# Designs tried in a protein design chat: VH-VL binders against b7kms5. Part 77

Target 1, 80 residues: b7kms5
Amino acid sequence: DTFETVRNTIRIESEVDESLRQLCHEERITKETWLEAAYLYLCEKPEELAQVIQLAQERLSQRKAIADYKRAKTMQERFL
Below, E stands for the ipSAE of ESMFold2; O stands for the ipSAE of OpenDDE; V2 stands for 0.75 times the mean of E and O plus 0.25 times the DockQ between their complexes.

## First folded at step 5 (VH-VL)

Design fa20 (framework fv_miptenalimab; at its last look DockQ between E and O 0.16; V2 from the best seeds 0.00; counts 0 for: pae E 10.2 > 2, placed apart)
Fold by ESMFold2-Fast, scan of step 5:
Formats: structure tokens, sequence, C-alpha cells
Structure fa20 (fold): chain C 80 residues (1-80), chain A 128 residues (1-128), chain B 107 residues (1-107)
């Protein structure tokens, strides 16, 4: 038992996933260790952490806007 | 800043061996993400990829050449090598070495890979 | 192996002309495509990578477009120094492959 880990599954945009897989292949690391390292690094850099949080909030807003648009379009087509 | 200089070309008889060198500066092949490759060009013809070596010593070859050609490096000398065995007339070409790198785009996060710096080449002529 | 085919193989044009050369991949390569310029007796020079991203130091008269299997390199206004052979390359899969080249004559 060198390290205790937890298993989780997340869904991210396919284009982002492809880029992350290529980065991990180029640098000979795993997505798991990249995520751990990125979080730990950002915890020591408040200005960068704030920028990442802002980008995450913007991406979440964009996903919600797309979902809202698709729902509205479905209701419009249903009316016809 | 980045420079690559090939050497070791010349005239050689069919069936013989020849080792090419590529002396580079402005980067280290110990830097993660970096690779250096060999690309050749026969007289009057197009470009053909030969081999590539990565910073972690991972090697990739053109399958048509893998049995006769070996790529290697000496990090202490900042030098790349191509060992060519059982040379044939069709191996007559200018051999270029080139720096290979990747980039992740700032906004989009898109992955890209390319050869950005090339040496001027060394000429190998295989004739009887 | 992914085959790269360029069109045309030879092109003659005048200074100031807009020219385009096409590169077609035998299977999808997304945007893993680079364009190189090679002048007589010289090594190739990277012009464009990721199908459409201009390399630093390359004049803005050069542009690239396309994705998947069909790609285009455009020179908006030919200059005398553009006399060269142009090559596309796919970097999606091994072995890495190049197009046969397009020789551009400026007259």
Amino acid sequence: as target 1 above (80 residues)
Amino acid sequence: QVTLVESGGGVVQPGRSLRLSCAFSGFSLSTSGVGVGWIRQAPGKGLEWVALIYWDDDKRYNPALKSRFTISRDNSKNTLYLQMNSLRAEDTAVYFCAHRTYKISFGSGTYSVYFDYWGQGTTVTVSS
Amino acid sequence: DIQMTQSPSFLSASVGDRVSITCRASQGISSYLAWYQQKPGKAPKLLIYAASTLQSGVPDRFSGSGSGTDFTLTISSLQPEDFATYYCQQLKSYPLTFGQGTKLEIK
C-alpha cells in the first residue's frame, strides 16, 4: 500500500480529452497524475487559481446556455 | 537559436554501411516533449521520413527502412546519429535532420505537432 | 499508410497573383497537417502547422485552411522569393508521410 486512491469517472468535452491524452503521451504521464499535479500546483498560486476558476465558471455557463438553446429548439419543433 | 548541422555523407558502394551525424544546439534532447528526426530526399524527388527519436529514447521508424537503419543519440555531445546498413542505390539522397516539437494552443487547448527547424542536409550517394 | 496527394504538381504564376495548392489525405487526419517551403538547394522551412496556424516569422500572405482530408495553402499576392516547391505533411499516424510536392515557378 504505497498510496490510497479513489476511483471516479468524469465527462469532459471530447476535444479537450483528445488534447489531454496527447499531452500525457508526449510527457509520459497519466491523466490522473496530471490532474493531481495541476490542482496541487494551482493551490500554491492564488492568481492562477482565480483565473482557472473563472474559466471553469465561463465553461459551465456555456454548457448551460447550449442546453437551454437545445431545449428551446425542441419546444419550438414540437409546436410545429 | 536552434541549429542542426548534418555530416558524414559521401560516396559509398552498395552493400556497405555509413553513419550520419547531426550536431544540434539551442535545445536539449533531454527536454521532455522534444524529438529529432531524419528526413531524406532523393535527387529530383520529394521528402521521405526515415526515423524519429524522442527525449525518453522512444524510437519510431519508417517500416520500409527499419531493418537496415538505426537512430541513436549522445546527449553529452548534443548529437544525433543514423546508422545505415546494407545500402542500396535507392538510398541515394540528401539526409536532413529536423527538430520535432508539439504545442497546446492557449485558448482552444488544441494539440499540434510539427518539424520547426531543419539542418541543410548531408548528401549520400550509393554507387558502384 | 496515409497517402498525401498534392494538386497541382506544377504551377506557373506571375508576381502579384493569388495562388492556391491543395493537399488531399487518403484518410482523416483532423488538423494534423503542416506545410513546408523548400527553395532549390536548401532545407525545407515550416510555413504552417495545425492546418491553419502561421509559423512565427512567416509573411502573412501565406495562409492555410481545411480539416479532415482536404487542405489548401494560399499565397494572397506572390512575391519573387516565393519561387519554391511546397510540401504538405500529415503527422496523425506513423509512418509520417509527405505529399509529392508542388513546384511554383514565378514569371
Scores: ipSAE 0.342, ipTM 0.837, lowest interface PAE 3.2, mean pLDDT 91
Fold by OpenDDE, look of step 6:
Structure fa20 (fold): chain C 80 residues (1-80), chain A 128 residues (1-128), chain B 107 residues (1-107)
Amino acid sequence: as target 1 above (80 residues)
Amino acid sequence: QVTLVESGGGVVQPGRSLRLSCAFSGFSLSTSGVGVGWIRQAPGKGLEWVALIYWDDDKRYNPALKSRFTISRDNSKNTLYLQMNSLRAEDTAVYFCAHRTYKISFGSGTYSVYFDYWGQGTTVTVSS
Amino acid sequence: DIQMTQSPSFLSASVGDRVSITCRASQGISSYLAWYQQKPGKAPKLLIYAASTLQSGVPDRFSGSGSGTDFTLTISSLQPEDFATYYCQQLKSYPLTFGQGTKLEIK
């Protein structure tokens, strides 16, 4: 491989990660190359890219909401 | 089998309103990637995209028509609508509804968006 | 907006001929290109999607090629039922736009 790689920590929701891992296994590719390919693919499809971005924003919002809930719950438990 | 049937066309005077309907079957507008749109064709002219509504209720319009036309759906009836206001002579056309989808073929790596099914069209004539 | 320009606007040919219709986009549309056939009084019929994929049920004498800005619809051997008007359409970005059409007539 002639490409330089950068090591990143990517945290994926467990169900999505499992499905993605399974897909990658079946297609004999890696999660990393899947993500690279997906991004490059979407770069040529601005409308679809926009849709993916919106979906990503929604998922981020959901993560934040869950995190906030967990924090609130933890705080409440500390004062009991 | 996918089918689309337009209705509601007729003769109207300029400035009036008209609502077109498109009854469809063989697919669900709740399915991810699915859309339904309107395309019109003036007599002896080419095709002009009017509007599109997606499965998530996102709506897209031809900028030239957005101020006067509204696309909507009734999922319970599997029906698409086109509300046309302030009609003009240049709106005279056959109005088609069409099924839009995308397809991913993993083996070939192909991705496509297209209108694969069309209704027979309904004619709108705007004249004084 | 992306403008789609077809050429020629009119084409005369004979049964058995090989014909090509060109569609040019004002900017890159990748493979978001479809070809339609329309006969008088009828709705358009999808022939090709993704620039080169033949729609199910369409004869294999029809083929599409190209990517980016230049696309071609080819009919390898014209049949009597192929005389019609053909349209290209880009589906990359809104507003969706069609070519002006190519009327294929009998010579």
Scores: ipSAE 0.024, ipTM 0.718, lowest interface PAE 6.2, mean pLDDT 89
Fold by ESMFold2, look of step 6:
Structure fa20 (fold): chain C 80 residues (1-80), chain A 128 residues (1-128), chain B 107 residues (1-107)
Amino acid sequence: as target 1 above (80 residues)
Amino acid sequence: QVTLVESGGGVVQPGRSLRLSCAFSGFSLSTSGVGVGWIRQAPGKGLEWVALIYWDDDKRYNPALKSRFTISRDNSKNTLYLQMNSLRAEDTAVYFCAHRTYKISFGSGTYSVYFDYWGQGTTVTVSS
Amino acid sequence: DIQMTQSPSFLSASVGDRVSITCRASQGISSYLAWYQQKPGKAPKLLIYAASTLQSGVPDRFSGSGSGTDFTLTISSLQPEDFATYYCQQLKSYPLTFGQGTKLEIK
């Protein structure tokens, strides 16, 4: 029996990762099974999926804003 | 084989209440991922989604109806209910019970959802 | 709420014709769209889900296409049994709204 899987690299904020790691440890599951279960569960409830997408968009915007700030700060430091 | 049978329709006066039932077979409402819902159709009009209940008793409503309509279930009887209060003439319709399911698809997104089996409907007429 | 607008509301065509029915969403719904067929006095029946996937047992003369806001149901060679009203439904967000319907007459 072979289950097809793919390898993925995911960057998670350290505080979130520690919380998720602790949860997975206590529940005796893995991060990947948590992600798969969470996604499959949300697919069964489209309204909750929309809430998660909204939160993900907010976090993506925050990451982008921080990256833009760091780029602007680096440029200013090189020219002043 | 999945079947759904609605009952409890009839003629009622405005302001009164009515409870519809949907007896089903071929699936269990306690099975993860299963949902059942109500859709209605006024005479000569299109379809309008009313409410949905999930296997874990989570519920969703058409916002226009949420204050007056309540969806519920009895898993031991394989039965779905729609309690309709403060009925109005515009609630006159055929009320269908429908099974909702999902399928995960790799080609057109990661999931899909749809109403695959429908009952024959029960008619509610709100008339003075 | 996501509004679904079907066009045309009424369609008259001959057996053998290729017909198309469109459905437009007021905002993006990706491919979370289903098509239903309803014959007079009967419950709707699912034809297509995920915008383009045929339900089991549905003749392959039916096809669906589109993503985002614009969707099309096509019947490649109209048959007498295809006389019905057709509805689209978005299933991306609650409330799960339907289009107003397209009544197809076979002449």
Scores: ipSAE 0.008, ipTM 0.659, lowest interface PAE 10.2, mean pLDDT 86
ESMFold2 (binder alone), look of step 6: mean pLDDT 89; pTM 0.923

Design fa21 (framework fv_miptenalimab)
Fold by ESMFold2-Fast, scan of step 5:
Structure fa21 (fold): chain C 80 residues (1-80), chain A 128 residues (1-128), chain B 107 residues (1-107)
Amino acid sequence: as target 1 above (80 residues)
Amino acid sequence: QVTLVESGGGVVQPGRSLRLSCAFSGFSLSTSGVGVGWIRQAPGKGLEWVALIYWDDDKRYNPALKSRFTISRDNSKNTLYLQMNSLRAEDTAVYFCAHRTYKISFGSGTYSVYFDYWGQGTTVTVSS
Amino acid sequence: DIQMTQSPSFLSASVGDRVSITCRASQGISSYLAWYQQKPGKAPKLLIYAASTLQSGVPDRFSGSGSGTDFTLTISSLQPEDFATYYCQQLYSYPLTFGQGTKLEIK
């Protein structure tokens, strides 16, 4: 049996990427297989999956707030 | 409780070989992410890292020592070894073995790595 | 190799004093910095890892700060048992390297 794969380009925070890279080095796995395993594992643990989704929503909200602030600041600077 | 106990030190002439042992308990070197290393300290001097071995037998050496020193382990005996060849006066030191682990901080997601438990050390004196 | 330089090499202080020891890396090591305490005739003991995280069982008078190239170990109120030699270590890249040590002596 063979696995058909897709290539994704994902942007994550550099500190998180560094931590994940070190984890993968320590455990002798790849980022690809860690992502697949983590998702599959969480799909079988509804309460833990809910906590991860909540954290993801919080992180997304933070990034949107920062992006909104930067956009507002840029517009303010242009119109001053 | 994690414990490490070094042995095999002594007085040896330059050019000779010596093998150090570190008997450990409270962890398994088969556990993913675990490593054990050797750190030495010459009389009145600071600490110098010698070598590290990981759970999967991956080995890292201080480049200055790699040609003369070999790290190995016997998981069935929970023992770590350091084979030291072509000994020089500069190798005179107390040799410590230490447990190396990593941790990912839950709050920050920060990866960290450190030596948390150390043995008492065994003294190697290279003298004519 | 990453060079680790500690300052000062010797420090004289009295019980109750606030003391600080600095460690400087020759290149950026993020927060991959540990501090160890060594008493005469004994093995080093881990005090702090990840530059600022206190190891379990270590008194809270010890603290660490810094990131990148400049790091500080602080003892807020020196106790008699704190007179020892302190070492920093970078664990960012191989070979792992230590500072030369700072000997803390009774004044």
Scores: ipSAE 0.027, ipTM 0.764, lowest interface PAE 5.8, mean pLDDT 90

Design fa22 (framework fv_miptenalimab)
Fold by ESMFold2-Fast, scan of step 5:
Structure fa22 (fold): chain C 80 residues (1-80), chain A 128 residues (1-128), chain B 107 residues (1-107)
Amino acid sequence: as target 1 above (80 residues)
Amino acid sequence: QVTLVESGGGVVQPGRSLRLSCAFSGFSLSTSGVGVGWIRQAPGKGLEWVALIYWDDDKRYNPALKSRFTISRDNSKNTLYLQMNSLRAEDTAVYFCAHRTYKISFGSGTYSVYFDYWGQGTTVTVSS
Amino acid sequence: DIQMTQSPSFLSASVGDRVSITCRASQGISSYLAWYQQKPGKAPKLLIYAASTLQSGVPDRFSGSGSGTDFTLTISSLQPEDFATYYCQQLNSWPLTFGQGTKLEIK
């Protein structure tokens, strides 16, 4: 084969998925190839990669905060 | 060997325009991962980044200068340009062009970017 | 914008001294930091990149350390040609920014 691939299962926010799906449809590419191209391109621009990593860290923090909130709300609803 | 030589500086009146050139050799702006930037230094002051152009013609500007300055290139002439419009007294500085490159270590996950070669600078004086 | 603050702004030292200058970023920049040396009337010269990697051809008396927000440039045994102004630069965030410079003067 030309190259080896791995299967990844990822969860992303619904609105982001909808936007990316439209982009891929219009450009005739797949989400998988967009992800590969985006990462490889950013590797050649480390200053841009650093900004993407910062955004990713912020989004991860937001997801953790939401998970913490849902846990607290579940406890409240069970015992109130 | 990488060399960069700036030219086009001089004395100019406020409100005028000036175009700087940077002739380079030893690398191509068509090479993936390469970029060239402009950095300026006012008399007796520190360094201030002006603009950067990447191999793919993507451009980044200091937000304070973006409305008045334009970076461009001519790959056939191995030359970088900085078009400066509506010049002000505070634009008085030595303007350097510098080669930008990057390094990745996949084993360690380390990424780095830096300006490794600089020209000697061209002086722009804005005075009435 | 990320502000880069160098300390001290001026430093007097003698040949043979060990000197250190520091650079502080107003927010985390990982290891996206470079150090430059500039002599009067000359262009800056790259000394160190990625906070701690010595550029080829730079004497090994120069070293860099740090990550995140606090960085240090050290010259282990100062030589006459080392009296110059030193600048740090962050390349983590737009716009790219430099420290105000540290002028190393002969005592």
Scores: ipSAE 0.251, ipTM 0.800, lowest interface PAE 3.6, mean pLDDT 90

Design fa23 (framework fv_miptenalimab)
Fold by ESMFold2-Fast, scan of step 5:
Structure fa23 (fold): chain C 80 residues (1-80), chain A 128 residues (1-128), chain B 107 residues (1-107)
Amino acid sequence: as target 1 above (80 residues)
Amino acid sequence: QVTLVESGGGVVQPGRSLRLSCAFSGFSLSTSGVGVGWIRQAPGKGLEWVALIYWDDDKRYNPALKSRFTISRDNSKNTLYLQMNSLRAEDTAVYFCAHRTYKISFGSGTYSVYFDYWGQGTTVTVSS
Amino acid sequence: DIQMTQSPSFLSASVGDRVSITCRASQGISSYLAWYQQKPGKAPKLLIYAASTLQSGVPDRFSGSGSGTDFTLTISSLQPEDFATYYCQQLNRYPLTFGQGTKLEIK
């Protein structure tokens, strides 16, 4: 009753989702509660939060690089 | 310290049923996070995963075997079972029970899953 | 289903040799790969999990490497007791699948 929630949709890599799903099953928790707990925990630990943010930035950069590569390949194939 | 002992194997005719048992000692099947299952090996061939059951009774099956095989456990006896129905010659194999461990390695930042303890196996021969 | 393919299927080597066995997954499995050793008439024994982590009690001449789709098990200096069949297994997705096995025989 004290918890007002917001519905959210996220897209994550299949391998990461599989690992997280296994973790949630083993520990009897949900993805929602894991996400909330992880964020709250990291907000109190600036050194660890900084490392997580760096990893997130690296993963985002990798996704952009892959998307750029695929676009370049598609353009190349169209003009072959 | 952990031991697994299979039993219930034997020679059976095609179309019949057989129930295998695996007695566990050194840990409780009801312990949170515990997963146990069955892996079989046909004569001279490789390993094939059959089924797994979790501490909360959630079950996973090899899709090729799901319609004929049922995995279950009895916490009071600390025993794992495999009920095999409509047996075929191709089910002839040594059946191993195995304990599945999972853990988070904080040093490497990875989630790990593996089968660390195995029973000796029990032989099932399906022949006329 | 994820198919696991080992190379070679048969390997002949001498005591003291360095040998490597490879395992390929038909799709990415990150590091959710284990290696098992099986001797005739015995149950498989866990050697390595998470692709590269040595199980407690396993000699340090065994090592694993790789991630994604390509993995290698290496034995740095073969001992007589190492002649056995080796299996890789992916534990990333159900159904769990094993490689076909690599039989390591004395030369």
Scores: ipSAE 0.009, ipTM 0.654, lowest interface PAE 11.4, mean pLDDT 87

Design fa24 (framework fv_miptenalimab)
Fold by ESMFold2-Fast, scan of step 5:
Structure fa24 (fold): chain C 80 residues (1-80), chain A 128 residues (1-128), chain B 107 residues (1-107)
Amino acid sequence: as target 1 above (80 residues)
Amino acid sequence: QVTLVESGGGVVQPGRSLRLSCAFSGFSLSTSGVGVGWIRQAPGKGLEWVALIYWDDDKRYNPALKSRFTISRDNSKNTLYLQMNSLRAEDTAVYFCAHRTYKISFGSGTYSKYFDYWGQGTTVTVSS
Amino acid sequence: DIQMTQSPSFLSASVGDRVSITCRASQGISSYLAWYQQKPGKAPKLLIYAASTLQSGVPDRFSGSGSGTDFTLTISSLQPEDFATYYCQQLNSYPLTFGQGTKLEIK
């Protein structure tokens, strides 16, 4: 018998991806199984899950700020 | 309190075999992410990597030495071995064993790997 | 194989001097570079890993910099115990390779 799975396409920071790839290689696991294990583990740890969500919100805010800056700079270069 | 102690070196004739041992303490080679390797140094020359064995028994070799050298371990004795066959004059060197680990920095998430602890070395002299 | 080339191979200096040793990789190794110090008759000692991270217990006069192919080890103010041979090592890909070494001697 087999597992039911879904394919996800995601984009993450290249430095984070490099670190995760090295960890997966070192520990002989895959990115997908690490993600599944990390999520399942954190679901059993509500205080730690809350901290991870906070970090994710901070990272999302930072990415938006960078995108906004780049967009503003591009428009300034086009119209100024 | 990580220690590694090499033994088994000596004077041997060309074409003979020799087995080196490295007794270690302060870590287990069953610990995920840990490896132990051999690095050698010919008299007055630089360092040359020989082989590495990981906690899951994955083995990596210097391609120039793979046909003559075999790395192995005995976890119950906390001992690493290097079997050296068909020895040649250019194999004359001090053979060090070293602990290999990795680290992920807490703040940055940066991955790094390195040899942090080394034994004192055992001398192999191949001469006729 | 990735070739690691150190410069200079020999360096003569005085106590109190600032010295720098460079290490060049024949292809990109990111920051997977370590620096070791070796004194005569002794095993190498890890000084720096990840190109710039100082190993615990190593004096802060040692520093490392660089990424990709060009790396530098700097000793800001030489002490008598620093006269030794220094090696860089790439840990990016197999086979693992070391530079030829830089012998630091007293003037």
Scores: ipSAE 0.303, ipTM 0.826, lowest interface PAE 3.7, mean pLDDT 91

Design fa25 (framework fv_miptenalimab)
Fold by ESMFold2-Fast, scan of step 5:
Structure fa25 (fold): chain C 80 residues (1-80), chain A 128 residues (1-128), chain B 107 residues (1-107)
Amino acid sequence: as target 1 above (80 residues)
Amino acid sequence: QVTLVESGGGVVQPGRSLRLSCAFSGFSLSTSGVGVGWIRQAPGKGLEWVALIYWDDDKRYNPALKSRFTISRDNSKNTLYLQMNSLRAEDTAVYFCAHRTYKISFGSGTYSTYFDYWGQGTTVTVSS
Amino acid sequence: DIQMTQSPSFLSASVGDRVSITCRASQGISSYLAWYQQKPGKAPKLLIYAASTLQSGVPDRFSGSGSGTDFTLTISSLQPEDFATYYCQQLNSYPLTFGQGTKLEIK
């Protein structure tokens, strides 16, 4: 055996999951191996890695903003 | 160790149905990157892929057989099934179940996949 | 569908000979090719995957080469236990397809 593995659970946007699932099915790869390959490839390309990190930061900010908006709206309704 | 054992074969008349089973151990079909499939071999002929099921329940079929054959599994029993309907003389074969592995190569952007463990096979004879 | 054609279909050789079996794909399959050995009455056994990677436990006399459409399985010094039928398989596209097989007879 060449690998020790860990089990991870992730939650991603449904549209992204649909696209990734289709890619994996068409190319006969797994989500796990795609993630490993993508990360390892990017680690050897610092400029591309930086762009991916920027996109990840922007997506995280969008999720936080949406969560904050929903929370504020709920509190306004219930504690007005 | 990984083992796969097929059962359910026998002599059956044309037009009837038969269900094959494959009891496996040494791996879980809920493990990412695992698939299990059926490959058949008619007497004196070569290998023909029948169907495959992946850990995420994605199913793939030989288009020539898709309308008559259904692959399924029971993870609680570590068992794979092949439901064969409307059997024909051409379906006479030894049916093997086999474990499929996936492996990625670092830096190349490619993956490897292959059938590494096979059962001994179960014989299906469609005869009138 | 991708058609896999093996050559020759039958091969007779002597112990100690270097033998090669060829497999051709009807369209490009990169290196998504595996070779299997099947002895009479037994299930196939994986020998080589990714066109050229030897499976653990398989003797070093077996080697694979090629990419795209033309592939070769070579046995550098044939042994008596190599009596078998050899199959190539493409795992590039569905449906998965096998070559027709090459039957190797040892005199």
Scores: ipSAE 0.000, ipTM 0.618, lowest interface PAE 17.4, mean pLDDT 85

